# VH-VL binders against Probable Brix domain-containing ribosomal biogenesis protein, part 39

Target 1, 224 residues: Probable Brix domain-containing ribosomal biogenesis protein, of Pyrococcus abyssi (q9v200)
Amino acid sequence: MMLITTSHRPTRRTRSFGHDLERVFPNSLYMTRGKKTIQELLMEAYDRGYERLLIINVWKGNPLKMTFIKVHPDDWGYLGYLYLHGVKLQREMGFRGLNPIREDMPLVVTTAKRVGLDHLAFAQVFSELTTGKFVPRGDKSLLSIADKYNTDVLAVIERHPRGIVVNFYRLDVTKERAVGPLINVKIWIMEDGRRWDYKEAFGIKVKPRRKEGEAEEGARKDSH
Key: E = the ipSAE of ESMFold2; O = the ipSAE of OpenDDE; V2 = 0.75 times the mean of E and O plus 0.25 times the DockQ between their complexes.

## First folded at step 24 (VH-VL; framework fv_anetumab)

Design g6 (from e3 with heavy chain G54D; at its last look DockQ between E and O 0.05; V2 from the best seeds 0.00; counts 0 for: pae O 5.4 > 2, placed apart)
Fold by OpenDDE, look of step 25:
Structure g6 (fold): chain C 224 residues (1-224), chain A 120 residues (1-120), chain B 111 residues (1-111)
Amino acid sequence: as target 1 above (224 residues)
Amino acid sequence: QVELVQSGAEVKKPGESLKISCKGSGYSFTDYWIGWVRQAPGKGLEWMGYIYPDDYDTRYSPSFQGQVTISADKSISTAYLQWSSLKASDTAMYYCARHSGQVTPAFDIWGQGTLVTVSS
Amino acid sequence: DIALTQPASVSGSPGQSITISCTGTRKDVGGYNYVSWYQQHPGKAPKLMIYEVSNRPSGVSNRFSGSKSGNTASLTISGLQAEDEADYYCSSYAGSNTYVVFGGGTKLTVL
């Protein structure tokens, strides 16, 4: 169960994306952010029995970042972040007005067939972030996997030239294709230190991140 | 034809062990949950648990957890229900049933049942 | 605790329509949208009659129909026949759709 909201002053597209997520995360709710603080949101999430708070951050009018927060009275904390290349909305995929899932079923997280280790790693991470169930794809059909876990909804991790894609299937809607939204992830970062960057993964020359430690040593030398 | 065939009736004494079987045929045995359902004489259906034969994932009803063991041998398309020590209260008809599959949470195929009688 | 409650018995005359209710006691025990109905004749194994609230398997008479309102699922048998006399059980998922629960059963008598 996830409470979904946005940063302050979300665009229509961002709101739509939030609603799309509400439709693919079981027993989840999109809430208008308004003027609510993160603390207020956490309290509300807790009071309502949600395990996760998802905040969609907006940049330049588009969803840019997904922030996942663990909801616990004694141990709330940031879990991780997804930085996005972009999203494709359900409506853009030809699906409108899907009903949220209000029955108790797991979100199954799996991969496309014949994906790399990075995709598997991300699938695990995504399951942790969403409280989903990671299921290795193998050679199994999505229907077979869905059957095993008695779910109508799957998040499928797919290959993309510029990142990793999350696509959502609602088998109660259609078995033929994904309903979306499609989320293109360029970077994910977990609070435990795990991370992935598409630039690094694809051999794109990333300027070596200056070790944060070297900047502090340089500043100390100049003050003497 | 899709069918589940169960082992024959059993007459046992309290304290004895028992293992009954359910063999599937006519379908891919590994792709469907096989459940066990107890029905005491004159009573209703009680779900005991089920197993997914492909990876042997097993789930139990809280009422039956630790009381019985559900297992399977996918090589021979057979599921098992076993007791380490039978009680008189275990006297019942036991059904195995196949989950209907493809996101349909129902038991569409049933075995004929195995009557287990436990008496001193 | 039995999460699904059924009437102990219902009766009807041939040609009538009868309804059997199945009420969930917990909204949060998920899966009430996955209600199944089973028919059991004496000395026979149960037979699936309805799945997912309102769907009929192949070979099941169209006299059998299912519906749900709120936390109550209903099995309706129209044009009641003598052969319909049996026990009927509802079932649903519980516990994050990983557990199955049966109702207490309803004895249908055809008068």
Scores: ipSAE 0.019, ipTM 0.588, lowest interface PAE 5.4, mean pLDDT 88
Fold by ESMFold2, look of step 24:
Parts: C-alpha cells; structure tokens; sequence
Structure g6 (fold): chain C 224 residues (1-224), chain A 120 residues (1-120), chain B 111 residues (1-111)
C-alpha cells in the first residue's frame, strides 16, 4: 500500500507511530529515513511497488505532520498534508506486538455514526491520501462493513471537540474497540485546494503563527 | 411523523431583540444537526449555521458569524435563532432544517418558515 | 469565496426533459460528493430532491435525476409536468466553515 518513513532524525515516539501505521495500512512498510532524499525515497517506493510515500514530520519531539506523496516515475507529486494535535500509540491503547497485515485486503475508511459534513469530507480525503476504500457509515455496524468489503482493518473518522480523529480497528485482534494508533487532526490540506482548519471550523481566534520557515518536510508550529 | 414546527411570524422595529424557535418531533432530536436558512424577499437561500443539539456544537457561516446566535434546548427538542438588535435588512423568511450528516447528508426535513419583518 | 453558479431560469414544455446546471470548483462541487438539490414552490419551504449527487429520497419521482461531471452538477427532470414549475437550488459542502453553500437558484417555467 505505502512506504512509511520520517523526517531526518526522528524521535522514538515518531518511529513508534510509523510502526503502528505499518500495522494498520495493509501491505505497507516502515523504512528508516537515514540520509535519504525525497527522490531516493520515491525511487525506493517505486521499486518496491508502493503507490504512496508517507513522511511523518516531527516538531519538539512529537509527530505533528503527515505528508502524502503520489509515487510515479514520471508524475509523482505531493497530494496533501495532515497537521496533528497529537497521536495515541497502540501501546498506549493497550496493544503490543501486533503483526503487520500481509493479506490482500483493503483499508476501509468510514466514519462513526454521529458525524458532520466535515467528517464525511475528511473520510473521502483520507481515502484518497491512503488509497483506502471510502465506505459511508450510515446505520451500518463496523462488522457488517468489514464483512461486505472483505477486510479486517478499518480507519474510522470520529468527532472531537477541537479536531477530527482517525481511529484504527483490527477486527482480527478485537471486535470491541479500536487498536490505534489514534490520530487527532487539527488541519488538513490537499494540493488541489481543498482544506479544513479546526480554528475556522469551531470559530476559534488565535495569534498568527510565529515567523519560522516552514519547510515541506520540517516541523510546523500550531497556526491557531 | 417527522416534523419541524417553527414559531409564528414576527413584526419588529429596528434595534429590538428577537428569539424564534424550531421544535422537532417524531425522531431522535439529538441525533441530527439543526440548521437555519435565510431567504430575503425575492432572493435565494442562504445557510446561516447549524447546531448539534446533543453537545451544542455550533457552526456558523462566515456571513453570519457574530450576527446571530444559534442555540438549542435538547430537553424540549427545540432549536433557536436569536438577534440582539434587529436591522431592517434582517427582514426575511427564516427556515430551520434537519441535517443527518450520515444517512442523508443534506437538509431532509424543513420547518414551515418564520417570517420576520423589521419596519419602522 | 465559495459560489455555486446556476442559470437564472430554464423553461420546457410538458413531457420534455430539462437540465439545470450547478457549477463550482474543485473546492466544492468538483472535490466532494455532497451535492444536493432542493425544489421550492412559491410560499413553501424547500424540499430535498437529490442528495449525494444522484440519490433520490423516498417519495421523490424517478423523473428527477442528478449527476456530476468535473466541477458541474446537473439536475435532470424528464417527463416535465406543470407541478415541476418551481425554483431549484443546488448546494455543496465547501470547506472548514462552509458546510452548506447554495447556488443562486434557477426558476423553472413549464410552458
């Protein structure tokens, strides 16, 4: 599905998050960044047959940004970005030692039953970023969706007072709750101009972001 | 029978306050967003904002942020639209409407409308 | 500045097929499948005719259909009848605090 790596010099928490994502994105691989450039990472991803490159960026020790890149030898490009309030690791949710998914199954992206239009929009966007299959929730249970679409793994978009949450389920591990990681999104931006910002959505006023160069791969301060 | 019933027409003067209501029945009121839509005489529909009555999560259109207050009382299945100081330009029909967000992500049930007339 | 463009008016004869367009951008109609259409007769509340681009609610005639191509959504009414004479509004999700943006409306006249 995707090649997952980090910015240069990642923290332990950022590496753990990358490994957690490896365990919920089917047929995906976490790879140490080392000294590799974006072009080298794209070649590696292409050679291994991945459709996406995911880069997890840090700021002050925390994974604060996810960058999604389309893998193609001639027509690669940035697809979009998630800026995070934070993450909760699988081990912090009580799950350790989960195996990566090597079976041929899709990641299904759906929502909780009680969400708004911004969550529905993000579920579509997240499926585009990850090559997941977006399935609108309606009144269906996660088990019935998983059975219909022949998968054990679902990303579920949920409400949050100051953001949008992604929670991952592994139904082969437990049917009772999410295994994580949990991702709390504060801003998402697509290169085609679609975007969502929690401060705008919730009517929150903040100071402008401090004047620091924001690199495409660097840390990002809260803009709210 | 799923319905939204709005309070009656209002005739007010500029500077007066006003609170109009929208009562839902025949469904689980807290499971749906309630939106407010303005239609000035001879004009189109304008979305003002909506509220999720379960936790009072309220979202406003940029055009109406700070101009009105949207609120609800979930114990009586009622949403409200309120002005602290009416202007003549507030003369319009005001609809409340239900939004599922999930099953039918659109405004599937509409109130009958409340005509607000602001005149000297 | 999100805006959905509809023709001000369209007309057709009974039995004919007509189409009402709703043009936006990649930030709204083009980027999402949360386009809906509303019918409004004079003095009445709007009625939902189409949601999610092409789905009809229960009780809406199959003469009404919806589609989308690129940044333009379309409402098609086949077998036009006198009671179809009304104003029609499209809407779309468009961003962080633009959960519903309406088009300007289209007056349908049945000749």
Amino acid sequence: as target 1 above (224 residues)
Amino acid sequence: QVELVQSGAEVKKPGESLKISCKGSGYSFTDYWIGWVRQAPGKGLEWMGYIYPDDYDTRYSPSFQGQVTISADKSISTAYLQWSSLKASDTAMYYCARHSGQVTPAFDIWGQGTLVTVSS
Amino acid sequence: DIALTQPASVSGSPGQSITISCTGTRKDVGGYNYVSWYQQHPGKAPKLMIYEVSNRPSGVSNRFSGSKSGNTASLTISGLQAEDEADYYCSSYAGSNTYVVFGGGTKLTVL
Scores: ipSAE 0.619, ipTM 0.830, lowest interface PAE 2.2, mean pLDDT 89
ESMFold2 (binder alone), look of step 24: mean pLDDT 91; pTM 0.938
OpenDDE, look of step 24: ipSAE 0.008; ipTM 0.534
ESMFold2, look of step 25: ipSAE 0.309; ipTM 0.723
ESMFold2 (binder alone), look of step 25: mean pLDDT 91; pTM 0.941

## First folded at step 25 (VH-VL; framework fv_anetumab)

Design p1 (from g6 with light chain Y99L; at its last look DockQ between E and O 0.05; V2 from the best seeds 0.00; counts 0 for: pae O 5.2 > 2, placed apart)
Fold by OpenDDE, look of step 25:
Structure p1 (fold): chain C 224 residues (1-224), chain A 120 residues (1-120), chain B 111 residues (1-111)
Amino acid sequence: as target 1 above (224 residues)
Amino acid sequence: QVELVQSGAEVKKPGESLKISCKGSGYSFTDYWIGWVRQAPGKGLEWMGYIYPDDYDTRYSPSFQGQVTISADKSISTAYLQWSSLKASDTAMYYCARHSGQVTPAFDIWGQGTLVTVSS
Amino acid sequence: DIALTQPASVSGSPGQSITISCTGTRKDVGGYNYVSWYQQHPGKAPKLMIYEVSNRPSGVSNRFSGSKSGNTASLTISGLQAEDEADYYCSSYAGSNTLVVFGGGTKLTVL
C-alpha cells in the first residue's frame, strides 16, 4: 500500500502520472500535495495504514524523480530514488480511465525474458521500494506468473537503450499488452548504498560524479 | 484431455498413517496449483491447502496446518496428501483440484475424489 | 477471519430464476473479485460454474450468471431445470497469502 503524491505545484502531466501509478499499485492512493509538508504526508500515510510514501518530484516541469519513503512511526526514512529519463502515460499508451486496484493482491515485479543482471537487480530493488513481490521470470508467461500469485498487476522490467524500463500490466484490463505507465529509469539509488547509473552501465563517459550530497539536498529542500 | 485421477478408497484405523495421491495429465502439471479439498459426510467443501508443483510452494488452511502434509512429485505429475496419524474425524471425501491457472483464479479441474474411512 | 456466508437452501420451480447469495466479511481482503461458484451433484465432484464473479467456463450453460455488489456475490440461475438441483458453493481468496475459502454451500431444490 502506497500513498502517492507529488512535489509542490505539479504539472498536469505529473499529476496524470501520479494517477496512473495509483492505478497500478494495489491499494494505493494518489493525494494532491497542496501545501502539505513531508512530515504531514508521512503522518497521513501512517494514519491511513500505508507502508510507503511516494513523492513524484518535478524537475523543469516533468516527472523526473521518484522518491520512496518508508512509513513507520519509529523509523521514517528514505528508501531510495529513481531518476527518470521520462514516462509514458497510460493515456499515451491508449488506456484511459482505469480503475484503481482496491483488492488485496500483490504487485508482482518481474522482468522481460532474457534480461541482464542489472535488470534483475533493479527488479529486486523496485520490489523493495514498492513492497512488491519479486518473481524471476524464467521462461514463464506473465499470465502464468500472475496466476501463481493471484494478481492482476505486474511490473515488468525491460531493456531499454537509455536505461531500464518499468512497464505495467493489468491483466484484468488486457492480457495482450502493457497498460503503462511506462517508466524509463536512468539512475536508481538506494539508501543502503546500492545504485545503478545507465551511463556507467552502457559505458558512457560519465563526468566525475559530483559528491553524493547533492541528491540528498534536493529531497531535503522539498521537505521544507 | 485434462484430468486429475486420484488414488482409490481407503479404510483405516485410528492412529494409522495414510498417503493418497492425485495424478494430473493432459496439461503442464508444474504450472498450476493443486489443491486439496475435504468434504465430510453431509458437509460442505473445506479447502485444506494447495501446492505449486514447479517450486513446491505449499500453503495450508489454518485449520489444517500441521494436521496434514501436502506434497508433490512433479516428475510424475502427482500431488499427495498425507496423515501421520489418522483420526475418526478424518473420515471424509478428499478431492484434489487444479487451480485453473494463468488467468482464472478458480478450481477448474477436479479429481473424482478419494473416500477415506477411519474407524476403529 | 474471512468467511463466506450462503443461505442453507433455496428453491424454485422449473422455468423460474433463482439467486444464491454469497456474502463475505471483508471485500478488501482476499480479493472478492475472484469469487467462484461450484455446482455439486450428489456423489459427484464439484464443477466450476462461474469464476471471477461473472465469467463462465466453456461448456457451462448461459443460464448461469454471476454478479457482485459490495460484499455480496450472487449466482443467478435462469430458466431453472430439474438438472440444476444440486449443492452450490461459492469460493474466494482470503488474505494476501492467497488462501482459499469456501462458503457453507446452498442446497437448491427444484420443485
Scores: ipSAE 0.019, ipTM 0.600, lowest interface PAE 5.2, mean pLDDT 88
Fold by ESMFold2, look of step 25:
Structure p1 (fold): chain C 224 residues (1-224), chain A 120 residues (1-120), chain B 111 residues (1-111)
Amino acid sequence: as target 1 above (224 residues)
Amino acid sequence: QVELVQSGAEVKKPGESLKISCKGSGYSFTDYWIGWVRQAPGKGLEWMGYIYPDDYDTRYSPSFQGQVTISADKSISTAYLQWSSLKASDTAMYYCARHSGQVTPAFDIWGQGTLVTVSS
Amino acid sequence: DIALTQPASVSGSPGQSITISCTGTRKDVGGYNYVSWYQQHPGKAPKLMIYEVSNRPSGVSNRFSGSKSGNTASLTISGLQAEDEADYYCSSYAGSNTLVVFGGGTKLTVL
């Protein structure tokens, strides 16, 4: 599905988040960034047959941004960005030592049953970023959706007081609750102009910025 | 029977305050968003905002943020639209409408409307 | 562009099919499938006719259908009847605090 890596000089928490994502994105691989350039990462992702490259950027030791890139030898491009309030790791949710998924199954992206238009819009966007399959929730249970689409893995978009949450289920592990990681999104931006900002959504006044979607302090260091 | 029943028509003067209501019945009130839609005489529909009564999460259209207050009291299944100081330009029909957010992500049930007339 | 563009009016004869357009951008109609259509008779509240581009609520005639292509959504009414004479509004999700934007409305006249 995707090749997952970090900005240069990741912390332990950021590596843990990358490994957690490897365990919920089917047929995906976390690899150490080292000194590789974007072009080298794209070539490696292409040679291994991945459709997406995901880069996790850090600020003050925490994952703060996820960058999604379309993999293509001649026509690669940035797809979009998630800016995060924070993450909760699988071990912080009580799950340890989960194995990556190597079976050929889709990531299903859906929502909680009680969401707003923001969440429906983001579920579609997240499925585009991840090559997941967007399935509108309706009144359906996660189990019935998983059975219909022949998967054990669901990303569920949920309401949150100051953000949009992505929470991951592995139904082969437990049917009772999410395994994580939990991703709390504050801003998402697509290269085609679609976007969401929690301050606009919740009516929070902000001081002026140079450019909408500009990363906070740390993003300057890993922007290339 | 699912319905939204709004408070009656209002005739007010500029500068007066006003709070109109929208009572839901026949469904689980806290499971749905309640939106407010304005229609000035001879004009189209304008979305003002909506509220999720379960936790009072409230969203406003940029055109109306700071100009009205949307609120709810889930104990009596009622949503409200409120002005602190009415203007003549607030003369309009105001609808409340239910939004499911997932099964029918649209305004599927509408109140009958509340006509607000503001004149001196 | 935040506004959704509809023709001001459309007319047709009984039995005819007519189409009402709703044009936006990639940031709204083109980028999402959360387009809905509302019918409003004079003096009455709006009624939901179509949601999610093409879905009909229970009780809406199959003479009403919705579609989209690119940045333009369309409401098609087949077998036009006198009671279809009304104003029609499209709406779409358009962003973080523009959760619902309405088009300007189209007056349908049945000749």
Scores: ipSAE 0.598, ipTM 0.825, lowest interface PAE 2.2, mean pLDDT 89
ESMFold2 (binder alone), look of step 25: mean pLDDT 91; pTM 0.932

Design p2 (from g6 with light chain Y99F; at its last read DockQ between E and O 0.27; V2 from the best seeds 0.00; counts 0 for: pae O 8.2 > 2)
Fold by OpenDDE, fold request of step 28:
Structure p2 (fold): chain C 224 residues (1-224), chain A 120 residues (1-120), chain B 111 residues (1-111)
Amino acid sequence: as target 1 above (224 residues)
Amino acid sequence: QVELVQSGAEVKKPGESLKISCKGSGYSFTDYWIGWVRQAPGKGLEWMGYIYPDDYDTRYSPSFQGQVTISADKSISTAYLQWSSLKASDTAMYYCARHSGQVTPAFDIWGQGTLVTVSS
Amino acid sequence: DIALTQPASVSGSPGQSITISCTGTRKDVGGYNYVSWYQQHPGKAPKLMIYEVSNRPSGVSNRFSGSKSGNTASLTISGLQAEDEADYYCSSYAGSNTFVVFGGGTKLTVL
């Protein structure tokens, strides 16, 4: 699925978050960034058969940013970015030391019940970013969805008053609640032009968007 | 039968305030978003915004943000669209429509429309 | 800026198949699979015909079908009937800045 790493000199919390993601993304590996360049990481990801490179970094000290890169020898490129309000780690959710996830299963991306259209859109985007499989929730239980697709892990998109939340269920751990990490997204940007901003979504007066190019350039600079 | 019933036609003058209503029946009103769509005479459909009656989460089209207020009263399964000061350009048919946001990510049930005429 | 472009009009004879296109002209519209089609007869409210590109609600004739290729969604009406004469609107999710957008509408005439 993906190689997961961080920016240079990550905080302990950021590293922990990377490890948490490794536990919920099938066929994924967290790798210490060290002094590795993005190119080196891409090569490593490719050699290992991963389709995505995820870089977790801090944007201007706070909040976190997730950068998704497509791994392909001839067609590597940035796919999109998640700007975060914050995260809640698995340990903070009461789950410490989770066992590794089974590798040979899909990540199913679905939504909570009674979500908005923007949540559905994000579910689609998140599935694209992660190479997960989007499954409409409908009136189905999470268990029924998981059974249908033979997976133990679900990414569930939820409503939040200040953004969009991604929560993770590991049904091999518990069926009762999400294990996390919980990711609170305030902005997502795709390279194809699709975007979502919580301020816009909630009708909060947004200062004129700086030119589209500056946000992308800033995101790229911080990923190095 | 699932239906949305809107309030009757309105004739107003510029500067007047107006509040029109959309009442849902035959389904759980709080489980679906209620959207408002404007259609000026001889023109196309324009999405204005929608509200989730359960918690009154409201989203607006940027074109209508600050121009109208969308509200709801879930106790009587009713959504509202209101203007503080009408303009002649507000003359249009206004539809309310149900959106599940999940099962059918589209407007599957529509009201009959409310014609609003604003003239001097 | 027109986010969704439809032909102003299309026509066909009874029994024919016609297609109405809906093209996303903005980068932030074409990438979503939440395209809907609505039929509107004169003086009536719109009716949902297709949702999520290709799904038909219950009660909608199987003569109506939807597809998408790239940034263009299409509504196809097979076996055209007189009753199909109406305006047709496409709709799509368009991100947080626009949220929902409608096409300009297409007038279908049955000859």
Scores: ipSAE 0.723, ipTM 0.872, lowest interface PAE 0.9, mean pLDDT 92
Fold by ESMFold2, fold request of step 28:
Structure p2 (fold): chain C 224 residues (1-224), chain A 120 residues (1-120), chain B 111 residues (1-111)
Amino acid sequence: as target 1 above (224 residues)
Amino acid sequence: QVELVQSGAEVKKPGESLKISCKGSGYSFTDYWIGWVRQAPGKGLEWMGYIYPDDYDTRYSPSFQGQVTISADKSISTAYLQWSSLKASDTAMYYCARHSGQVTPAFDIWGQGTLVTVSS
Amino acid sequence: DIALTQPASVSGSPGQSITISCTGTRKDVGGYNYVSWYQQHPGKAPKLMIYEVSNRPSGVSNRFSGSKSGNTASLTISGLQAEDEADYYCSSYAGSNTFVVFGGGTKLTVL
């Protein structure tokens, strides 16, 4: 499915996140970035038969960024970007040492039962970015969806007070809860002009400049 | 039977406040979004905003941000649309409508409308 | 600044089929399958006829069908009847800034 790597000189947390994604994207590989260029990574992904290249960056300041690239010898290109509030790693959710998923099953992308149009739209977008199969949730259980589409792995799009959450289930590990990683998205942008921004969705405005610190803490309190 | 029942027609002067209501019945009120839609005389439909009664999450169309207040009281299954100072240009029919988010991702049940007339 | 373009009016004779178009961009109609159609008779509230491009709610006649190609959605009404005379509005999800947007409306006249 995907070749997963990082920006140059990743943090340990970024590498852990990359490995967690390797365990929930079927038939995918985490590769150490080293000194490789984007063009070298594209060639490696193409030679291995991957359809996507995913690059995980630390964005200036502190938030994570995920960059999705279409792999093709003559028609490669940037597809879109996720800018994150943050992530919760599988180990922080109580799961360690999960095995990779065999390449003969799809990633199913669906939603929690009680979500709005923003979440449905993102589920479609996330499916396009990852080559996952978007399945609208309706009133169906995750087990019913997994059985119908012959998969053990689901990405579930969920509501969050300040963003959109992606949470991963591995039904071969447990049927009772998500294994992670959990991804909290604040902005997503597609190269075709589609986008979502939490500030627009939740009506958040830039605070006036202040002589004191802690200006960004005040913006979070306005959302309640 | 599922229905939304709105408060009656209003005749007001510019500068007055107004709060109109939309009461849901026959379904779980907190499971659905309530949207407000304006239709000026002889004009089309304009989405104004919504509220999700479960947690009172509220969104406004950019055209209506700061112009109205959308609220709800889930204990009585009622949503509200409110103006602090009416303008003549607020003369319109106002509908509330239910939106499921994903089961039927559309406005599937509409109130009968509340005609608001603002004239000096 | 997102608006969906519909013809101002269409007409047809009883028994014929007609199609009403709704054109947007990749940011709405073209990018997502959350397109809906509403029928509104004079003095009445709108009624949902089609959702998710092509789905009919319970109680809506199978004479109404929906489709989409590229950035244009279409509502087709077959076997026109006098009661179909109404205004028709399309609607689409349009992203985090606008959320949803309506088309300008189409007046259908049954001749």
Scores: ipSAE 0.723, ipTM 0.871, lowest interface PAE 1.4, mean pLDDT 89
ESMFold2, look of step 25: ipSAE 0.638; ipTM 0.825
ESMFold2 (binder alone), look of step 25: mean pLDDT 91; pTM 0.938
OpenDDE, look of step 25: ipSAE 0.019; ipTM 0.593
ESMFold2, look of step 27: ipSAE 0.513; ipTM 0.795
ESMFold2 (binder alone), look of step 27: mean pLDDT 91; pTM 0.938
OpenDDE, look of step 27: ipSAE 0.000; ipTM 0.499
ESMFold2, fold request of step 28: ipSAE 0.682, 0.667; ipTM 0.849, 0.843
ESMFold2 (binder alone), fold request of step 28: mean pLDDT 90, 91, 91; pTM 0.936, 0.935, 0.937
OpenDDE, fold request of step 28: ipSAE 0.005, 0.006; ipTM 0.525, 0.522
ESMFold2, last read: ipSAE 0.641, 0.629, 0.495; ipTM 0.834, 0.829, 0.789
ESMFold2 (binder alone), last read: mean pLDDT 91, 91, 91; pTM 0.935, 0.940, 0.936
OpenDDE, last read: ipSAE 0.015, 0.000, 0.012; ipTM 0.542, 0.507, 0.529

